# Designs tried in a protein design chat: VH-VL binders against q9fi13. Part 4

Target 1, 266 residues: q9fi13
Amino acid sequence: ASLSPEVSPLLRAAHHTVDNYVKSGMIIGLGSGEASDFAIRYLGQQLGSGSLHNVVGVPMSARSASEAAKYGIPLEYYRDGVQIDFAFHDADAVEENTLIAVIGRRRSSQEDDYILKQKSIVKVADEAVFMIKEEQYKAGLEGSIPVLVQSLNWLAIAEEIDDLYLGDAEVWRRASVENEGPLGGDFPIVTSDGHNILDVIFTTPIRSLADLATSLDKIDGVVDHGLIIKTRCTVVIAEETVVRSVTLQTSALEGGVRTYGQTLQK
Short names: E, the ipSAE of ESMFold2; O, the ipSAE of OpenDDE; V2, 0.75 times the mean of E and O plus 0.25 times the DockQ between their complexes.

## First folded at step 4 (VH-VL; framework fv_lerdelimumab)

Design G14 (at its last look DockQ between E and O 0.01; V2 from the best seeds 0.00; counts 0 for: pae O 10.6 > 2, placed apart)
Fold by ESMFold2, look of step 5:
Structure G14 (fold): chain C 266 residues (1-266), chain A 122 residues (1-122), chain B 109 residues (1-109)
Amino acid sequence: as target 1 above (266 residues)
Amino acid sequence: EVQLVESGGGVVQPGRSLRLSCAASGFTFSSYGMHWVRQAPGKGLEWVAVISYDGSNKYYADSVKGRFTISRDNSKNTLYLQMDSLRAEDTAVYYCAKDLPFAWGSGYFDYWGQGTLVTVSS
Amino acid sequence: SSELTQDPAVSVALGQTVRITCQGDSLRSYYASWYQQKPGQAPVLVIYGKNNRPSGIPDRFSGSSSGNTASLTITGAQAEDEADYYCNSRDSSGNRLYVFGGGTKLTVL
């Protein structure tokens, strides 16, 4: 006898995301990760059944392209001038109230090359959804923030970052294999664009991801980082039996941002 | 092969000055922070000073602050320690040590020289 | 200025496991590094970061950290492991100041 797999919280978040944010005729940025895999599979099923029509996917990584191909989603590759109506993606963490997302923490060596592409597609999309579990949604986040840096003078860049966060974070150069120490071993990660990845590892709560992003952006030789600030985004939060969402709302005042309108769903 | 070779040690009287040098080879010297660490006879290790890769930042142990100056010449791959107003308590073997890349905050000394003895006595 | 405290001496029988500890408030925030020094020789780095060994250090050496304590463990101690062992860490003042522990003399019986 066969039994259906027990539904994970991320599967519910993925179904909620497709059901509520994907419409026929859209060009959709396809994210990477467990929830994104579920969303891609479900989207493919909706296309096959006829519940959705004329959807084209723009994959954020080789993983998302492979998953989309398995489920028959027509693909376009990201290039300058592509209009992306909507994007969904897994996040490693999301800061409460600001909805600033962290991506690119080490989960798979295959994903290291796609951090910039994932961020670019999410930012260019008209609106986006990050899918997370409830424990990943909080104020005072800890853990690593990936920072892409010029390979030339990476040491000087690492020292400048270390000076900013003395006592709160350690700076490690990401290695191609695990447990190679803070120098990144004999074979540090070098992306296709020729960048190293520095993991800035916080062991104390980060007060403001916005301030962190601003500080990193000012450093000469920092190419980009894994913090995503997007004004039209929603965070879909999976609990054991219910899904809720949080959306930023822009006030009439220039630059004002508020959150409200949380919805509980299964 | 990484090598660090200290020189300039010797016997000096209290109140005098001495300059130590550390010749570096086998690595890109200008990419690494450098340290001086000393060990008095029969005693443990004592960190003395650090200088950043480009020489722009310098920090000193309280015991030597105001009397010692760390410096580097990246064109000559050489680290220096200028020691002024020497005291009997400064008698020690002085080691130069290489920091790991961007390990300024961790203080990981992955290569050490052989040390040079400084004796301060009348 | 932060003190790192080590026991001054420890003994281990050949082939047994020994743990050398280092305690201090700064170890709540910073990793320790560990140095082996044999008589008449310069110190040698044996453990840094979480539990990283430099090239050439036997895998019987390992490190760990919890709370305000860092530990160096030698599994299956050998005669050549007899040495002084120093921990080092950053001072808790937030400056780039470094402090060594007083050292632990390991005797292999």
Scores: ipSAE 0.007, ipTM 0.468, lowest interface PAE 8.3, mean pLDDT 85
Fold by ESMFold2-Fast, scan of step 4:
Structure G14 (fold): chain C 266 residues (1-266), chain A 122 residues (1-122), chain B 109 residues (1-109)
Amino acid sequence: as target 1 above (266 residues)
Amino acid sequence: EVQLVESGGGVVQPGRSLRLSCAASGFTFSSYGMHWVRQAPGKGLEWVAVISYDGSNKYYADSVKGRFTISRDNSKNTLYLQMDSLRAEDTAVYYCAKDLPFAWGSGYFDYWGQGTLVTVSS
Amino acid sequence: SSELTQDPAVSVALGQTVRITCQGDSLRSYYASWYQQKPGQAPVLVIYGKNNRPSGIPDRFSGSSSGNTASLTITGAQAEDEADYYCNSRDSSGNRLYVFGGGTKLTVL
């Protein structure tokens, strides 16, 4: 219990991320979630104290925009061609070894456009950090993989996904929070671009998130999904008393990602 | 209010045919998979057949495959079960059941009809 | 074909907790749903997707799942809970096939 009962383990991870990855002059992708809220607050404090200067935030969600405004971080709208030096955000889970992140698992209907925006900002950023709890970092992940689909034939797409992962997953169309119950009817979440979200809930361990991403990308009508494959990324893992960071490394021999480094901080 | 009303049950001789109907109301029928589930008198539930939202995919329990045909008419909000070559062991109350609105292919039956009794007897 | 196994009968005293179990290999691939059936009535969905309750189902009903086993727990059983309880799972042996457990008759003493 190195942290107070009111302090999330993610607070330490957030402060570590800002301290080690944010530099004056950067344009920074602002993630959404508990750790991102802490990082945004801390970044605002560093700007207010003069420890950092000339930092602009690009918010990944209405939540992150609101939080950044509250703590005095200048904002810039995401547009094609925006240069983003660094991005941080929360992940629902991260696969050990590959550092492939899962984002966008169900939390609230107010974040309906976040998958596309988060992935766009992460893809454009020179480097990204995922802040997670220790229990979210593992091999053989189970649970929901959100998939953005075209609404025009979402039933056919859902059926194709169900057939592809027969025996391994259930396919659920994400409903509005107020109408989740069977007695309340079926009112789907529709993103700002008019897409539906399918939650593909894996009940067996996923052997390879990379293979899953490749398979989902091949389905006509799939717009995107909650799997993020980022070449230059670090995962900052919040443990009870310490913060651990893991970064992908690529060998010049034999190509590809060969190892990952690990750093413990007090 | 969601309602499912089965009809078409009755007493029928072995080897004959019978057609069951299920009239649906209170939801967008064309958006959901539909099932038939039966229950022999004093026995447990047994799944019989499913049809996809558009009627393109149909699956059957081994005990009825080749004898029963599931179909639907989305313009009439009606589900059907054509039962051919009936046997004594097909005697049961037949329920139509609706898939949950947000779970596809999972077999979570959020609404059931009251059932229609089919008795196969000589 | 795959099967789901339930004990045929279980008893619980009024106000006490009872756990009804369902076991089968399909539960490694798919979550169970649970149905309450009273004499002369159609089944009623009480739990789906591991531990979700439909609107109108009392919070004393809960579900759990681990490995090849699913459980329905009724915390503080009431007289009106006396019924047959069936688990159901999508059958992992084929596409869009479903299997019910044999049912458990709950008696509230």
Scores: ipSAE 0.552, ipTM 0.798, lowest interface PAE 2.3, mean pLDDT 87
Fold by OpenDDE, look of step 5:
Structure G14 (fold): chain C 266 residues (1-266), chain A 122 residues (1-122), chain B 109 residues (1-109)
Amino acid sequence: as target 1 above (266 residues)
Amino acid sequence: EVQLVESGGGVVQPGRSLRLSCAASGFTFSSYGMHWVRQAPGKGLEWVAVISYDGSNKYYADSVKGRFTISRDNSKNTLYLQMDSLRAEDTAVYYCAKDLPFAWGSGYFDYWGQGTLVTVSS
Amino acid sequence: SSELTQDPAVSVALGQTVRITCQGDSLRSYYASWYQQKPGQAPVLVIYGKNNRPSGIPDRFSGSSSGNTASLTITGAQAEDEADYYCNSRDSSGNRLYVFGGGTKLTVL
């Protein structure tokens, strides 16, 4: 249904995502963010109306869990080995063509603890959708890449990262209070896993997120990062008046990542 | 130096109420989640409650849910535990504990007070 | 609610290595923290996360995890290490819930 132009573009993206990908009986990874809130709400409404039935949500954050509970979606908590049919999540940015998503850019302090969970759920899902705005879909992405590191050796790791990307990026340890220096001040963020978060802030366009991910993974003390490479991934792009979807299909034969299909829905 | 000092403990009858306080110093109190943990005499540690740095979120153990209320006054650098409908099984040393520098609820308690004893007896 | 189980007591000879283990389903999803408690004293954080040691904690203390278990290892036990040790983790049943193990009394022989 064509939503009125006065409706939030992300709401459209959320509706599109649920309508096209969610089926009765599915276990769904419930993302976190504004679009995910809309999606969760809509999903709850569909369940309430009987349009959908027997859907279980796996929340990626406290936020998503709360929203799901509020709208009556049965929840299952993420565990190793859990089968997830579909997942949707808000991304901070998506690289054009590759559809590699960036997550974990500081939105709220509450989200910092869920970066790994979000990434895990998206990866384990058979199919995933990232919901974004048009400005978040770009080639040559700039901005911060979150990197989770061991807290004990965070400085050494930060220095190594800083050296690797010298001239292209600055490394800041994420602080609980805003406007702290690059060291994160006296109150750095510590996740429940005991990790610090380094924001690698690129001031030049990143040529390849895939290469960046690979390089970060090779650094000792790096636990993980906010880059998600997902096969069978669709990016739902909320534009001002339309929703666009881009799907990644990995052909085993050609070793290449190809993006197929642009669906414009008004 | 980080200091946590609990107070308000004492002997009370079952069904009565008691309010504990924890005075914090040596760190920016308003930047950290805070916890209450209790220990019955000769027993292990039991987590009781957590409150976010700004007091906007609270969680409780099932054993105290509906009876205990955690709160804080950041202007006074003080953590509180209102204990209502006290039971014999609530008898314990109550510790306040500081969370690591996460917005709240990292789950790691890096500093503890010396505790205050609450005895519930008829 | 999630449960964490610990052996109630273990012993170690002076200078030897001891491993205290905590077991529970929550440990599959969350790292543990370990607390040392001496008689009449408040608990002290000794290990948290994957293997993080707070300032002031000797390097003979280390943490590890595997499956549904977390372990505290003391390599080269000292007399002063005699204490009760508690593991803690998030409760898998809810958000921002926490659970302690039953504690392990460590005797240094």
Scores: ipSAE 0.008, ipTM 0.482, lowest interface PAE 10.6, mean pLDDT 89
ESMFold2 (binder alone), look of step 5: mean pLDDT 90; pTM 0.937

Design G15
Fold by ESMFold2-Fast, scan of step 4:
Structure G15 (fold): chain C 266 residues (1-266), chain A 122 residues (1-122), chain B 109 residues (1-109)
Amino acid sequence: as target 1 above (266 residues)
Amino acid sequence: EVQLVESGGGVVQPGRSLRLSCAASGFTFSSYGMHWVRQAPGKGLEWVAVISWDGSNKYYADSVKGRFTISRDNSKNTLYLQMDSLRAEDTAVYYCAKDLPFAWGSGYFDYWGQGTLVTVSS
Amino acid sequence: SSELTQDPAVSVALGQTVRITCQGDSLRSYYASWYQQKPGQAPVLVIYGKNNRPSGIPDRFSGSSSGNTASLTITGAQAEDEADYYCNSRDSSGNHLYVFGGGTKLTVL
């Protein structure tokens, strides 16, 4: 059985993730996106068949909550102090070798606290898996890095970011209307916590997502950003016919962090 | 609707000064970067100057640096271009243009005025 | 300061596809915006930020960018598309400086 042109390459990655990382008794962070939808459906199937039992989901979005409910996964909602054993999520991109993930890039209308909630759940989880397509895993990432900012001073913050990455990025305030037109930018999205989202669109390769995260964190008025740095992290990469897994391993014996990769399924 | 209306153009002798105004309406003027762009008769577009939403940052094309000053009055929704030491080469239609609302410094000019003609001639 | 180069003229038959190109080092770092200007009128933004159309711009207009080149494509050219087209980009030297291409006169045959 191979992936067909009509089947998302992420289906196999999702099944692999559930099969290898979800154990009975776990509290699981339920990601948002195409691969996460497949993972939720499959997890529901495993619970229904009795192959897994006593699993509770913590949804990262309304989408993941709806999918989990549809497929019979018991839910608890995220709160301070919640224990999460494992989380899976889609990522917009992942930096090769560091496994730093980019999340929160604009899709169709999305206006809630998706960046903060998704990032918090992933970071709180003991271990996380990002499911991505092959093209999303590379060094020298380009494109949007979403930045959550205080709304009262959003323009001053945008100017500071623009000056910092002059020649490398364009800074845009995300509009609530799906199509960006002259008046569309007058209607910013506002998260449930009252913040705006700036899309920092890199047109040149980003040399280091870790350095970028550090720089963004230093700016007054930046609340958070779409970069996730997770030390216990695996990236499950959907290739045309197989799934490849890359794990970030911290090793004191080797003087640092190492990345391990393998092709896992034919 | 967004409208930009330039005024202040005319015939002026070399070495003299002229001040252009651009009256803005239909958007929150104080939230957007504003530009001046000119076009000499029968020639292409040339970017002249930009000012940030709060007036704290200003940038100029090399051809006008030191002679032109861009400014704005957010209480009056008006953009200005003070042109000093005018030369024959400054003869052009001058357009004010609005930057995209959320793309400060991008140089995406989503709305333009109809322009005002400045002729530097003896 | 960096320059943007455009061919001065291009022709297209009614209903056919035409591609107008803009070339310069600044396009490696910044997306171009494209402006349509008809005689005696102010320029009109038709494409910005790689391939975004302002409201009211027909879907036959599209943009693309690769390396040091940006392109404006008009698929199924109409008579009213006859105009001068200018690209614009941020100068690669920075400092919020901007540069226009020399313009391309499109004739619809």
Scores: ipSAE 0.047, ipTM 0.595, lowest interface PAE 7.2, mean pLDDT 85

Design G16
Fold by ESMFold2-Fast, scan of step 4:
Structure G16 (fold): chain C 266 residues (1-266), chain A 122 residues (1-122), chain B 109 residues (1-109)
Amino acid sequence: as target 1 above (266 residues)
Amino acid sequence: EVQLVESGGGVVQPGRSLRLSCAASGFTFSSYGMHWVRQAPGKGLEWVAVISYDGSNKYYADSVKGRFTISRDNSKNTLYLQMDSLRAEDTAVYYCAKDLTFTWGSGYFDYWGQGTLVTVSS
Amino acid sequence: SSELTQDPAVSVALGQTVRITCQGDSLRSYYASWYQQKPGQAPVLVIYGKNNRPSGIPDRFSGSSSGNTASLTITGAQAEDEADYYCNSRDSSGNHLYVFGGGTKLTVL
């Protein structure tokens, strides 16, 4: 079969991920995003055809739960101590060589995924795959790093972050609406745990996401952030005509073995 | 506090019909698959039937297929088992069981009712 | 008929470790779940999936699987663990059909 020019690169990445990492009997963390939607749909089709059996999904978001229900994937809620064999997720960006992922950036869709839940599911999984576009995989990442903060002192925390990254980043408290209404106003998003989200928007290249994570973790009142450090991690990169996968090599600090997938879709 | 309460059991003659009910509370009933599991006196567990969260899919054990019908009423949080053409070997305690999965059937039964006894005897 | 085979009985001394096994071809493809049943009571789910414990189940209960065999391990058995234990798995058809093992009676000495 020939590659369709209209097929989304993320569709190929999603199919590659399911084909190579999902086995019958697994409990799977179901990610959120365009590639995860394709992966969930394809997984449902494999279950329906009998190619896969006895797969249970643990959804990372209301979006992933809804997609799984639509395509017939059994679900269970995340609980402390649950064993997850594998997780797939979209990432907003991934740092080249370290495979540290950025999640939780504001999307054009009105779904605001809960960063702590997504991060917990990915971290407890035995193995994880991030599915991304080629332009999202690079060194010197810029843009928003979401930071979860205690609501009571959010302004003081924001000022401390602003001071630490003065000239490198802008700090904004995420609002429930992007634009100001006719009467003006600002309504902050509050997570289910009662936290605010600060978008720390880097306008200069971030030299090290690992150093950034360490710095953020030291700030009193920072609950967590959108940086995921996962030791058993593969990044599936959707390129124009091929799928490229990079797996972190834990025996080497630079970590990463480059592999190429199929040029043709399944 | 999840509760499942079965009712409708009793003594019935071979060839007759009986309908069991299971009243559910303490969870969002309409979001979960539901099962019937039976246990003959002094014997092991035997899975009987499953119904999806919305009632669109149903599966039965071969021993009851064509005779039993599983159904649900999500507005009343109630599961049913219609048992037709009853046989002596259908004598058992019938348990209502909740599937662990949110939308469909995983076959992991996380909560069980106390059971209702069905005796098929002439 | 059962496609999952369990030994009918096993004994363990108080505080010692016991392993209850379940064998069947479906276990090559599907994880087992394990149920504890005490006389006159409904079954209780103790392990599901690869090795998951429901909330409220003591950490002495664990599960494992290899090939066509699934195992329930109780480390440091207590008197209250005396019960019948049933494994359950999907039938090999993969179409939401389920089968229980014959059950294992655990006696705590």
Scores: ipSAE 0.000, ipTM 0.481, lowest interface PAE 13.8, mean pLDDT 84

Design G17
Fold by ESMFold2-Fast, scan of step 4:
Structure G17 (fold): chain C 266 residues (1-266), chain A 122 residues (1-122), chain B 109 residues (1-109)
Amino acid sequence: as target 1 above (266 residues)
Amino acid sequence: EVQLVESGGGVVQPGRSLRLSCAASGFTFSSYGMHWVRQAPGKGLEWVAVISYDGSNKYYADSVKGRFTISRDNSKNTLYLQMDSLRAEDTAVYYCAKDRTFTWGSGYFDYWGQGTLVTVSS
Amino acid sequence: SSELTQDPAVSVALGQTVRITCQGDSLRSYYASWYQQKPGQAPVLVIYGKNNRPSGIPDRFSGSSSGNTASLTITGAQAEDEADYYCNSRDSSGNHLYVFGGGTKLTVL
C-alpha cells in the first residue's frame, strides 16, 4: 500500500465536497468548523490557480468570513433575495436515514454564535452538504440541541421546554464563559439579534429529530433551533481511510436512503 | 428517570436535633431549586424551606425559621435539612421536592420523594 | 401572611365533571398549582401555571383562574382520580414564600 501522510479525515471530506459540488459561477454558503476551514482553504487555492472562477462565498460565521478573506474568496453577505447555489457546513451530529442535522453546539467558550444565520443560509441553498466524522452519524442521538429564545421571557420559555422533556433533557442558558451555572450567571450569550441560547441536553436517545423539531416550533417564544431539515442534502462522512456519501432520496414507492462510498482522488 | 430518596427520619425527643438527607438522580441537580415540604399525620401539606440552585438563597416557613437550616451539596447531588430545637408539632412525613424551574421561585413541585417520617415524642 | 381556602370534601359520580376550588388573595397575583395525593403516596403535580399539564397527566385535568379563585376541573372523572387535592401558590408575606390549601378529599361514587 502507499504511504499516507498524517492528515485529518475531515480534510479528505472537505476536498471531496469541493471537488464534487462546487462549479465555476456558483454562489456558495461557507460553513463553519474544521472541515469547512479545509474546504474554504481548498476552494481559495482552486480560485487562485484558475481551476475555478467566478465563485462568490456567503459566510455563515465570522470564522468562515475570516478564512475566506485569508484565501482570497470574494464575499457577499446574506440578505433577502440572495440566491445560494450550494452550501457546505460542519454538523455536530446527523440522524441516520433522515439526514436531519444538529448544529450550533458549543465548540469554545468565546465562540460567537451564528445559529440563525447558519441555518438560514443552509435552508436557502439549492443543495447542501454536511461534512462529519463517522461517529457523528447515528440513530438515537443524545446531547445538546441549541434553542434560540426571546430574551425578555427566556425563563418562562425555558420552563416550558424543561416541562416538555423532563426526565429526558436538562435545560441550561448558555453563558459566554464556560463553567457558569445553568442560568448563565451575569454573562449569558446574547446573539446579534438579541436572543438567548438554551442548550437542551438530551440524556436519553432522541427517537425522532423531526418530531423534536415540530415540538420545539410550537413553543411560544422559541425563535429557532439547531435542527436542520434539508430536502436536497448529502452527508459526506469522513471514515478512517475513505470518504462515504449519503444522499437523501425520497421516492413514492420506497422512501429510501441512498449511500455511496468514494475514495478521494488526486 | 427522576428520583428523590429521603433518609434520616426517626424518633427523637423534644429539644433534640435531627438531619434529613435527600439523594437526587435523573436530572442536573445543580440546575434546580429544591424544597422541603412536610405533612403531619392525617393533616395537609405544609411548605418548609427552599434553597436556590447554587445554595446562595434560602427561605423558610415562619413555623421553622431560626430552628431549621436547609443546605445542599451539588457535588454529591444531595439536599439536607438540619432540624434543631425540635417540637412535638414538627412530627410529620418530610418530603424532598424539586422546583419545576431553573431557580426556586415558581413553587411548582414537579417531583417528590417518598418521604421520611420524623416523630418528636418523649 | 396569606391563606388558601379549600372545601374539605367533594363527591362526583363516575364519568361526570367535578370542580375543586381554591380561594385566597395571593391568587390575584400568582397562579395556583395542583397536587394529587393518594393514601400512603407522595403528592403528584397535576396542574401548574394556571392550566399547564406535566407530561403523563391525563387531558381530563384542567385549571382555571379568575380573581382570587383558582379551580381544578376533572372532566369525566375516573375511579383512579379518588384522592386528596391540594392547591399551592406563592405567598407575598416576607420569608414564608409558599402556601398550600387545606386539601379537598375527592370521592368518586
Scores: ipSAE 0.015, ipTM 0.500, lowest interface PAE 8.1, mean pLDDT 85

Design G18
Fold by ESMFold2-Fast, scan of step 4:
Structure G18 (fold): chain C 266 residues (1-266), chain A 122 residues (1-122), chain B 109 residues (1-109)
Amino acid sequence: as target 1 above (266 residues)
Amino acid sequence: EVQLVESGGGVVQPGRSLRLSCAASGFTFSSYGMHWVRQAPGKGLEWVAVISYDGSNKYYADSVKGRFTISRDNSKNTLYLQMDSLRAEDTAVYYCAKDLPFIWGSGYFDYWGQGTLVTVSS
Amino acid sequence: SSELTQDPAVSVALGQTVRITCQGDSLRSYYASWYQQKPGQAPVLVIYGKNNRPSGIPDRFSGSSSGNTASLTITGAQAEDEADYYCNSRDSSGNHLYVFGGGTKLTVL
């Protein structure tokens, strides 16, 4: 409800994103997460005041749809062939220099896992922005990489992944019950299309997310994963007093990056 | 309620054979790897063998390799340990243990049976 | 080869904090799991992975891992915590082979 005496750095990142990337007339992919909630609220306020007009939102999750409706943003649901001019999203982590994003890590606020939908909307958009905290932007990322797998052979697929990353990662089947942690128990989550989610938890730094994505894509029975490689991508990094933006000048596999920062106070 | 109940233990002479059973209930048995772990009287725990969910993969401790055979019958929710060429040092309480759902290769045993005593003596 | 070393015994006063340690090369690659065993009873999993508790395990139990060492910490030890504690890890070879530590007998004074 009320803002604390300190403004969240993600609020600054969200406002920066809306102010610099959203234009009247756009169809916008609405991400999921704390920064996306701030962006949706701010976008709704700009539409209500008349500062922006003719903007339609395409929600990436039930959370984003609910927030958009709450703040008066007209919605259109994702379907094949929908044009998306711009998308913003939170990311669990972003690899420095490549701007490859990790999404879909388990959070208590994410009851619905929409990894495929989120990834599809981001990739279809003409341009995308990931809003993250400074500690989420680094080389040598560790932690969970979610992997969607076909359910009929899930254990064999998990064994193959475990063998590829022996000593580097643990493979856990994601449970529908949070009290059991990321383990499936007898109650594994099953996505709406019938797939299981494996959390591949890296305990050593991942040298290259691009190489990891390539390796995972080669495994028969892997449907998709939480790694997003986006050609037209900017990462808006929320720092203590500054918003820093990093933009790919070409694709993640072919090009370099440009970094700039903006001070928001005094 | 997860339950594992071992049976088949007893007194057996050196060089003979014995077969242990573990009856499982309260979970989808066919979805989990299963282990045998033993404990000699007054001593520590020693891992013995593991079997994958479908029975296609099996691994053994060096101390029992070539003498023990782990198997399972998913239609009966039952795990087995066939023990051949028994030695005095095989005397122990044998526990059936279930893998955590699913941490393959980490060796996390979330449920254990009460154990069955095997005594190898002449 | 992978062996896990534990001190055979440790004591703690009621309500105080105790740390039980496990050392071995396999712990550089794999997290330990910890088992509590009371006389005449089957072992009970108390910690798995770096610091995960199964449902029903009191929050006074926690785990940590650094280099070749894993630790089980009991903050505010209770009388019922008196037991043998075993660490377990996967063999560093990467095969599905497992090794237990020798066990630590905890006495609550």
Scores: ipSAE 0.000, ipTM 0.394, lowest interface PAE 18.8, mean pLDDT 82

